# VH-VL binders against b8ga54: the designs that were tried, part 14

Target 1, 230 residues: b8ga54
Amino acid sequence: MRVPQTIAIDGQSAAGKSTLGALLAEALGYLYFDTGVMYRALALAALRAGIDPDDEAALSELAHQLVIDVTQPTVADGRQYTVLVNGEDVTWAIRSPEVERIVSRAARFPSVRREMVRQQQLIGQRGRVVMVGRDIGTVVMPNADLKIYLQASLAERARRRAAELRSRNIDMPLEQIAAALAERDALDAHVSQPAADAIILVNDGLTPAEEVALVLNRFVYSEQALENGH
Short names: E, the ipSAE of ESMFold2; O, the ipSAE of OpenDDE; V2, 0.75 times the mean of E and O plus 0.25 times the DockQ between their complexes.

## First folded at step 15 (VH-VL; framework fv_indenebart)

Design d22 (at its last look DockQ between E and O 0.04; V2 from the best seeds 0.00; counts 0 for: pae E 11.4 > 2, placed apart)
Fold by OpenDDE, look of step 16:
Structure d22 (fold): chain C 230 residues (1-230), chain A 122 residues (1-122), chain B 115 residues (1-115)
Amino acid sequence: as target 1 above (230 residues)
Amino acid sequence: EVQLLESGGGLVQPGGSLRLSCAASGFTFSSYAMSWVRQAPGKGLEWVSSISGSGGYTYYADSVKGRFTISRDNSKNTLYLQMNSLRAEDTAVYYCAKELDWEGYYYGMDVWGQGTTVTVSS
Amino acid sequence: QAVLTQPASLSASPGASASLTCTLRSGINVGDYDIYWYQQKPGSPPQYLLRYKSDSDKQQGSGVPSRFSGSKDASANAGILLISGLQSEDEADYYCMIWHSSAVVFGGGTKLTVL
């Protein structure tokens, strides 16, 4: 069987889908593509253009004017990918606090998302990509060779998040973390569902390395892997 | 544009009380943790207190625990610092700061107000 | 012992590179911490410069020139702010910051003088 050329990873918040995606991409020599960077790029462009993040019409127009590309790292500075906006390397610029403040507002409009999805699809069509984000398996790459929905219990996700914070010497109440995650889950419950043909991967108790190994051995290299009809 | 404007500073006697306010604009106030940081004359920065977006969790420096209370009114986009039992060493410019949002959690401070001066002196 | 230690002052010439250090107390590993850097000019509030955890996990402040960069020196257990192509406008106080024990901790600050 052919190694999946396009891998879609969806999943619950804090389930570790970005980590899995990055490691899987690395293992396969694929592009790791977090679709979130597209919206950050848009936000950056909006800021530069002086466009209000609440101005749907202007943002939509901007989205259509932008050529956003994501490629494998072109600079050895620790980046996992290179983000280009109209040919400009904005990989780190999209991580500015100013972008962080408005990205959610700029990204909420369906018209904007449609255009972003279109551009994301162009990237996906190149193949050899592990794409992570929202509704990847259902909307962005409905024909992905392999679709994974990463799931973890709320308790586990809370613990993982807590550990992450502790690694930064930040102690937040587990209850607060869990509550925040639960709230996110509730908000996403109606909009983010696994694709019908997605593999549900429950990663409770698994390390990132174990998850990657599981996916590679069971679904990528195994003769029992899903047949690729696309 | 994100803006923070502190007010309420002034001269107060030791043992007195003062309430600082920070008016926020240009962002979804309730979505971000806020902090107070002070700077004594000619000295460095000292963290005072932080409060979560919802106000459910508060953090204090040991130097102000039991004396200062951080709060917020999200309906008014305002951060507060109630300072009681003020001491001479509390004399400083007090800055309010918006914390960075990183996947719903709080880290550093990306925007600072201009500060308001508190002077504790007999 | 202070959690974060910064040199009180540093001088460098225009065009040169300035390396500001933020040394963490022994027992805590710099690799585990996000190092935040702030610039403060006289009469002004601090300005956020950047956050550095690693080369793959860092954030540049809005409008902050690329000549400002963060790094770490594991051997020294220190965060580093590097200012390349030093300009006169870079003369300021620089503070590092981390979260430690559920508290924000600032370094003592370094006064950078551009000669």
Scores: ipSAE 0.018, ipTM 0.529, lowest interface PAE 7.2, mean pLDDT 90
Fold by ESMFold2, look of step 15:
Parts: C-alpha cells; sequence; structure tokens
Structure d22 (fold): chain C 230 residues (1-230), chain A 122 residues (1-122), chain B 115 residues (1-115)
C-alpha cells in the first residue's frame, strides 16, 4: 500500500484547479503541470515552422516529430515547471500572445490530441505527478490513483475571480465576471465531464490551505486510500 | 496572422462628425476586447476607448466621454468609433488595437493597426 | 500628479544596458499592477514588448528578444524595462501602461537614443 502516484485534477473554470494542483504537488514533492502546456509547445513549434494552425495534416506530422517534456523547475525565475521541446527550454516562450491566439485552433484536431495525449501519458507513467486539465481523469490518466473533479458555485467562482482581479487593481463588476464564467462553462460543457470514479470536491467556503489539508487527510493519507493502493 | 486595418479618417471642421472603422482578421474577433488609442502630432499615446469582446461593456477617456461612441459588429469583425462634436484637440492618428484577452485579466494591446489620421481644422 | 511618470529621454551606448523607469504616483503601489511596455519607432505604430506583474506572472511579447525584460523597484514605486546588449535599432520611444480606475493609462514616454 502506498500513496497515490498519479493524481488527476479536472473541474470548472475558476474553481481553483491550478492552485490545488500546485499546492498538492508541493506537499508531496511531485511534478505539477497543466496539460495545456503541451498544446502551447506544439503551437510555438508550428509558428516557428510557418505551419498554418488550421492544417491538421501538417500539425499532426509536427506533433509526431516533437518530444515535449515537462520537468521540475530547472531555473529559479518564477516558473512552476520547465517545458522542453526537443531539449530546448521554451517555458516562457509558450506564454507569448501569438501562441495564446492559436493554441485552441492547433489543439482541436483529434489526430493532434491523440499524439499529445500519448506524450502526456508517458509523463504520467513516471509517477509522482499531479496533472491538471479538463480530461485528465477520463482520457489522459484513466487509471490515475486519485481523480479529483473540482466544483464551486457560480457565485463563489465569481467572488474568487473578483478578488484576483482586485489584487491586480481591476475593479470589474461582479455581474460581468459571473456572465463571463457562465459563458466559459457553456463552451466547456461537452469536454469537462468528471470521470465515473472521480471524487467530486465542492470547495465553496474553503481556503486553499483548507482544501489541500482536506485532500491530503481524506484522499491521500486516509486509511481507505492506503488500504486500496489508490 | 492578425491584421487590423483602420479607415474613415480625414479632414473635418470643428463641431463635425466622423466614423472610424477597424477591419479585423486572423483571430476570433468576438473573443477579445478592442481599444482605440490616438497620438497627436509630436505627442505621446492617449487612450480613447475600449470595448469588451461581447460589446456589452465600454470604457471612455474623460476627454471624449459623451462625444465619442465605441461599438463593434462581431458578425462583420469590425470595430467602430463614432466621433461627434470634434475639436481641434482631437487631431491625431487613431490606432485600433487588440487587447490580450476577453476575461479582463490583461489590458495590454498586443497588436496595433497602422492608424488613420483625423485632422480637425477650419 | 500624473499616474505614471517616465523620464523624457535617456542615452546609452551600443552593447550597454538601459534601464527605463515608470514611476507610479503616491497612493498606489506598483506591486499591485501589471506593467505593460511598448516600443514605438518613428512613423510606426507602437509594438507590445512585455508585461510584468511578478517573476512568476509575466509575458514576453511575440518575437520580442529575451534581452528585453521587466522588473519592479518597490522602494521607488516603479516598473522597470531593462534592455541589455543595446543595439542601434533599439533607438525608439518607450511607453509604460497600466489599467487604473477603469481606464488605460500611458506614461509620457521615454526617448531612448543609442549612440
Amino acid sequence: as target 1 above (230 residues)
Amino acid sequence: EVQLLESGGGLVQPGGSLRLSCAASGFTFSSYAMSWVRQAPGKGLEWVSSISGSGGYTYYADSVKGRFTISRDNSKNTLYLQMNSLRAEDTAVYYCAKELDWEGYYYGMDVWGQGTTVTVSS
Amino acid sequence: QAVLTQPASLSASPGASASLTCTLRSGINVGDYDIYWYQQKPGSPPQYLLRYKSDSDKQQGSGVPSRFSGSKDASANAGILLISGLQSEDEADYYCMIWHSSAVVFGGGTKLTVL
């Protein structure tokens, strides 16, 4: 019996997936990443190669040529992980506006997603990883030792986003924030489904520290989790 | 590739009106907030107005509030600036700019048009 | 009491570094803002260089060389654009920008001369 080696976190926008994932991985000494970085890495490579992000055949071929790896940070520059493309450190380059503009177009093709999922699965096979995304527990790591699906009420998610925006001195009306979140939920509904064996965690009223402690105590180090080997 | 093309500039008398257009291509127009920024001859940048991706939220500089109206037609990928009660001080190159996101986290303007010149003179 | 203040001009030699400052007025704290930087060459529109909030929350503009970087000087209440390894083509006007009180605010700009 051992602690979960692979942890999948899926859930709603602004429910705190990245915060929980990063804190949980820190507590366990695990690799943390959001699988969106894989698609950003492909998008960057496509831009550098002059490949049209709407050209499925060219993108699929490129995806098969790339080795995309995600590791613990190798530079103390504020990164949460290091992203390599064929050995080149692209950790910050994948965050550029030109990458952000095309990543959803590049990511939509099934043949591209199959290869990206294959590479995500290879990372997951190393164990000691917390992966955050929208289909981790259903597609990327269907056999993950622990699967969490985060939920929070629309009102709570709007409040959290408002607080985050105010920490950047953006005073956006709460109604505007809630409308944007609801629109995002509608766009994501067909993709973001909990796995049948996921723990549904409603985190309304929890601080990040309380949420991490809850997950560790109930689902990582619990007597039930250790006895099941999951 | 993202492209923004302004049009509608020209010479107009004080008190007149002018409508600027910005044709957008190469990105999902409705997903991004848009801005107008102007620059008078020999002067710095002055923000004029911004509009959310849906068009539901608009923002104006105090110097133009009540005289200028920003709007967008997402079916035509076009941003507009209706300028009324024009003054000599409105003489500038007017740039159309795309903001970084639609969620309101980032207000930076990552792509700019080449600008259209408005001259207000008798 | 302008919201953002930039020095009007700065000169530096090729190969050296230039440190361009963007000072926020009293009463607001640079630590709480995303600082955006733009470069403008004569006859051209501005170009987005980068955004800096913190070391873990920053963005390089598309195609912008890594010798351009952002930082903050909390004691001076200022955002900083550092340009290392100056090249003659870096001669331009540089603007900082923040979102403040539901408005975009630009600094007055700094004219960088590379001799």
Scores: ipSAE 0.497, ipTM 0.825, lowest interface PAE 2.6, mean pLDDT 90
ESMFold2 (binder alone), look of step 15: mean pLDDT 94; pTM 0.953
OpenDDE, look of step 15: ipSAE 0.017; ipTM 0.512
ESMFold2, look of step 16: ipSAE 0.005; ipTM 0.545
ESMFold2 (binder alone), look of step 16: mean pLDDT 93; pTM 0.950

Design d23 (at its last look DockQ between E and O 0.03; V2 from the best seeds 0.00; counts 0 for: pae O 13.5 > 2, placed apart)
Fold by OpenDDE, look of step 15:
Structure d23 (fold): chain C 230 residues (1-230), chain A 121 residues (1-121), chain B 115 residues (1-115)
Amino acid sequence: as target 1 above (230 residues)
Amino acid sequence: EVQLLESGGGLVQPGGSLRLSCAASGFTFSSYAMSWVRQAPGKGLEWVSSISGSGGYTYYADSVKGRFTISRDNSKNTLYLQMNSLRAEDTAVYYCARGLDEYWYYGMDVWGQGTTVTVSS
Amino acid sequence: QAVLTQPASLSASPGASASLTCTLRSGINVGDYDIYWYQQKPGSPPQYLLRYKSDSDKQQGSGVPSRFSGSKDASANAGILLISGLQSEDEADYYCMIWHSSAVVFGGGTKLTVL
């Protein structure tokens, strides 16, 4: 048995998947990326091409034409990964408000998702990757060496979300945040389930450092990881 | 209370070596990227080096590449800067600084008081 | 050529507004970068003020008064630190910073004098 080469992280919204993924990847010297960036890349490309976010046929064709790659950071500008579209660095461009406004619409089509998953799988096959997103352990990397499903109570997630929003100078009552999260949970319940072989990690009360330490010591380097078939 | 305390500065001859330390307290040290920034007398701020929380990634200014080494001991909550082949132009107050958050490299939200390094014959 | 250029000095009266500029060199689009601002008073280490990427993506340093705000001037390709209601205690050196080409880059700093 060896250190997991592919790590899949799924979980509830605001559970801290990205944080865990980034820190694990850093600790292991692995590639980290959120698969969402690929959909954002598609959205960016759609905008540039003048394609309507509601035009499934055009978006599907575009998706098949794009070569989206995600690599370890190539520039020390604070990025956690580099996103390339047809060789162009679009790491920050995909974060524009314009992309944000349409990404959900552009990404909703099964044909588009199928192609994105295919390209995500290509990246995963390289190994030494921590992949975060939706249905990673079940769809994108069903054979990942280590699968983690991150859970946290609604209250904890609301607090975390509140802190995040405050860091962006957005004040929102906890109750409102919790309600929004609950609604999202309900919407995602039918599609966001842990893989059967995923480790369920409840991170209530854990700091990011503690959470990472737990995962590393218990599921990456320990005998327990071996017993779990990793 | 979050605190950074630099030490190890002093007078050294050109070509000499010094090792700076930065003791961190009041936060989970290993979660934060750390940086060294220096300021020559009467001059502006100059970035020297940065290191990720785990130590897996290091970055250096061109002016110190090959001569300086940034490292950290997370078990001791200490950041280090090994400075070799020191030059007169390395004379400065050296500050250690913490990243803005646990995962973001880019900012420096907490600074130490600095330690003075003087390179002179 | 320096990546970030700041005026060496700026003077303003108490109660007035001061705008400190951080101009990026040609070929580097200010819109692509987070601009970090620091305040340094004599004999003290720098203090983090704020980060500004856009109106929807910005962060204020802890304990930093709201009279400090960030913005950008795309036409000038510059980050802007605005200090409204200038106070005598705001007299200090101000530095802007970005990450660029795998390096942290500071501006030359602006000495703000409150008249």
Scores: ipSAE 0.000, ipTM 0.495, lowest interface PAE 13.5, mean pLDDT 90
Fold by ESMFold2, look of step 15:
Structure d23 (fold): chain C 230 residues (1-230), chain A 121 residues (1-121), chain B 115 residues (1-115)
Amino acid sequence: as target 1 above (230 residues)
Amino acid sequence: EVQLLESGGGLVQPGGSLRLSCAASGFTFSSYAMSWVRQAPGKGLEWVSSISGSGGYTYYADSVKGRFTISRDNSKNTLYLQMNSLRAEDTAVYYCARGLDEYWYYGMDVWGQGTTVTVSS
Amino acid sequence: QAVLTQPASLSASPGASASLTCTLRSGINVGDYDIYWYQQKPGSPPQYLLRYKSDSDKQQGSGVPSRFSGSKDASANAGILLISGLQSEDEADYYCMIWHSSAVVFGGGTKLTVL
């Protein structure tokens, strides 16, 4: 039985994209990754080369020199995927605090993003992938077999962000978190838009398991979805 | 190179006002939260205020609430601190510091050289 | 009680190690915090040294030698800055910092003297 081979998940910050993507890929036996790993790989390479993350020209040149690949796990150590930079396994190294601290600086430049998107497109062309990001259904995989755009109310996103912050011992009132998320939405409005053919999924009140079951039942395994995917 | 340069310090009488500026260069200013931190002569560091990358979210130390206003002009890469109703206790070197991200101001990785504010009769 | 407490001074010999403590007040637990450390030399602004949350969640500041490291002592409710192989240039004031109750909170600072 043929099911969607390429699945794009876009959506609002803190809406649960990576949770849905990982669970969906697990259910299908597909590669899962958040395209943020591409920028983490670049940030790691920049740190190793002593390149200033705010130097656009140097970062763009570095991005063109790197071959970044994401594959199914090659080591049974609890990883969800293997990340390679020029053939070196960097799966855990890109999770370091040093990389976390600079990745947003490295990721800002349009020239860097263009090269990272080109490499994301190459990975997507292999199929059997759930790719999570901001512009997957519009730019990276415009012909994805299934496109999902996740939304959640500001209140629910604030609660999710609060749990994340509490794990770092940051006790911020929900109203302040909601204001920060609204600021982020304004900054992101010109970058992240649903594809015209995306399924809009509002996940307020759904557990991750309920959300995955809904997607599988309605959009992956339904007779209409299977007929449309054939 | 990433640089922060404060200006606007000086001598002022109690009850007076000053406006501090911090000129930023070498990075995308709007992508970072910014802070003011002060240090009285011979004393430790005291956080004063922080502002988000967009300018929409501000925090103040209790000692300055209602008297100081933090702001930024992202088109000019400049951070400001308007200080009103100044007291002798406000005498300090005032540092401009860059946060680690646009939303969360708990880390400060780049600091300016400071500008001195003296409040005395 | 202050949120963060640091000893006012510490002395150590060149080549030795210094262990600087940053103690959190009762009612909050060091295990739940990112602990930031800053160095300040006379006449200069502070410089970021490192952040420590756990062995898997930490960061060294740019250009900071590996002889500076962070840890925690849960039984003392304290963050620890370890400086090994002390050099005369390490003589400075050292501050810890946390984000607490929607505010940046610094410790009182420790003056390290290398004799």
Scores: ipSAE 0.000, ipTM 0.520, lowest interface PAE 12.4, mean pLDDT 87
ESMFold2 (binder alone), look of step 15: mean pLDDT 93; pTM 0.943

Design d24 (at its last look DockQ between E and O 0.02; V2 from the best seeds 0.00; counts 0 for: pae O 11.5 > 2, placed apart)
Fold by ESMFold2, look of step 15:
Structure d24 (fold): chain C 230 residues (1-230), chain A 122 residues (1-122), chain B 115 residues (1-115)
Amino acid sequence: as target 1 above (230 residues)
Amino acid sequence: EVQLLESGGGLVQPGGSLRLSCAASGFTFSSYAMSWVRQAPGKGLEWVSSISGSGGYTYYADSVKGRFTISRDNSKNTLYLQMNSLRAEDTAVYYCARVDYDSGWYYYMDVWGQGTTVTVSS
Amino acid sequence: QAVLTQPASLSASPGASASLTCTLRSGINVGDYDIYWYQQKPGSPPQYLLRYKSDSDKQQGSGVPSRFSGSKDASANAGILLISGLQSEDEADYYCMIWHSSAVVFGGGTKLTVL
């Protein structure tokens, strides 16, 4: 169809990538997922196999042995997608503190990243997908029909994170939150650059609903977008 | 393996001072907030103080504000609690605890030391 | 009124279930809080068990058996730690904890006896 079949969303931490991605996918009936789940799935498998998360060769071998799939939600428990590892539903298991403690270590190896990207590319080739990450428009789906790079000021991102933490009754100083976000930006900088053909969306002052409407009306359903899809 | 080892406890008179230390190993110390939690003999847990990974933010329970100072030396992987103007009610086992918030969403004390005992009596 | 109130003790038989309550004071609502649970055995430091906010927003501590779970009783304004299939090693003190007013607050603890 003329409607974009593959949508890549990259951008800054806490800029609202997951919110936009989930809402766009809902509006279009598309699969939504954040590609970080691939690395969490590998980390879980490594823990279960007793593999040292700093052992690149063992992790790379494990990555090639796993089939990681992401599907529409299969359980009505608040999940945004279902994650399968060799057919096993691991959607919540990949969120454990043990996985969180090691995922960055496991994800840093280039050989691991290459295999995870290969599997992400296979999922993207099915179409009807909104994929959120750090390098989707540049590496995973370089030919995505629509590429969005989200930005928001550090101050706005810090306020959004603070509001989320306060809804959980964690009152962190705004300056500490801003410092953590800046540190995350620095850690992601080497892979998280906008694709040359990405639409740069600065979403300061936009509600999620306004942001989704803007994207749908201007870049998905506009007369120009529909004509370009011929 | 993540390890926390407290030291510096002992017997002290009311009004006295002690400095507790907590030696950390097996993790990147500067990336984690740290807490002190105490437990009086036969009693429950009482949070005392917390400090951010950089040391830039400190927090205290009302019962110790103005008397206790939390600090850290990231070059030595060591957490400190300077306790001044000690009172009998400060008698407790003092635990060092690591606060896990690397994800930015969930703040809980995931690793605890074995504790060091402070007794305040004349 | 204390921010968090726990019964001082609870007894239950092996193989049964135990329901440990953590009641929030009037003026704050359990639905708005993440409830954290810790276990402490005699002579040992506390250990993190789990966090519960809702069925879709919860966390099991590392190595904590699935027979430990969290829930809430909104009508009692309480967090609940459920322990099913009680075993003798579950005999311990249990503390709830919340973040409240930029501070960490523990409940008074419940001594669970498995007889």
Scores: ipSAE 0.005, ipTM 0.521, lowest interface PAE 10.8, mean pLDDT 86
Fold by OpenDDE, look of step 15:
Structure d24 (fold): chain C 230 residues (1-230), chain A 122 residues (1-122), chain B 115 residues (1-115)
Amino acid sequence: as target 1 above (230 residues)
Amino acid sequence: EVQLLESGGGLVQPGGSLRLSCAASGFTFSSYAMSWVRQAPGKGLEWVSSISGSGGYTYYADSVKGRFTISRDNSKNTLYLQMNSLRAEDTAVYYCARVDYDSGWYYYMDVWGQGTTVTVSS
Amino acid sequence: QAVLTQPASLSASPGASASLTCTLRSGINVGDYDIYWYQQKPGSPPQYLLRYKSDSDKQQGSGVPSRFSGSKDASANAGILLISGLQSEDEADYYCMIWHSSAVVFGGGTKLTVL
């Protein structure tokens, strides 16, 4: 197959979707786009506007008023993408603890998600994008050239999450992490399934580089194609 | 062992050009962003330029934009800095540095070369 | 005005503690930034020491002694590098760094002399 212009990555929590997505995007010279950032941007805007994360009507209205854009990195500050809200760079602002605390609440409403998906689709239509998030291959980009569903065992995902937490000076028992992930899996079981045409990538025992290599080898990939993407 | 070795420094006249190289070994070169940082004699550190692992993204300090070009050949594990229209204020030791990161959020220069000296003088 | 300002020099005795400051200019809040620190000994390239955002968000460079630590002084709008139990080998230039306005920004550096 030809080099896909649009790549959708779904998968279980802590499976490594973001890592794979970022590395693939880097390899291809594409935009890496984690759709979660849009919900974080909404949450940020809500906080700034004093809107209650439980106020569906206000959040829906806010969502429709916001113009959220995601582009390739425009600043050399370690970012993997630039997030703009109404033209304002909020790339780092959306990572605040305050946003983190409310983003799930703000993002749970169907009306909000519908608008976010609409805006995500606009970005996807530009092509040359690796999009990561939830229901990307089924809802956001159902016509993506390549769809990947990333899978990993609960044990492996728990280890990975543990490492991430440790990097943030958070020590949590592995069993507790695993339990939390299992609970998340159960919640997602009915809403986040692989697209019928998605490749299933089980990454147990694989390094991120190996995962990327496996994906790249699935389509006609050459140095020339890489050069054209940069 | 992870190692970076700069070369290409020398004496050049104002307005001249010079191309620096940085040979990398001991790690998967293409997996890391790279940077150039310079230090004028008796002065502090100044970031010059950075390039992503694949070379898809390049960034420059305002002081060198339009004059310097960062590039890399991953097949040769080599980082380059093409310096054109050189000025006296470009005189410095130029370090290449590997850029590491934590989970893609925090970028820092964790490995440095010994540096190569560039002197711009008439 | 420079984004990051460091004292030109600082002296301290062996065994003592040294606090190196990295003051951010007005308009940028130190609380919003990760402060990176580098050590440079004479005739050598810089070496990464650590990153500090907060007590719960920090990273120590590989092989960097625990006697090196980061902190912040909000009242002074400054990042702080703390070196406890000073050793003669700690004599070096120390640079702070942040990401700001599309660029990597280094402080002017502080020359630490161990008396």
Scores: ipSAE 0.006, ipTM 0.499, lowest interface PAE 11.5, mean pLDDT 90
ESMFold2 (binder alone), look of step 15: mean pLDDT 92; pTM 0.935

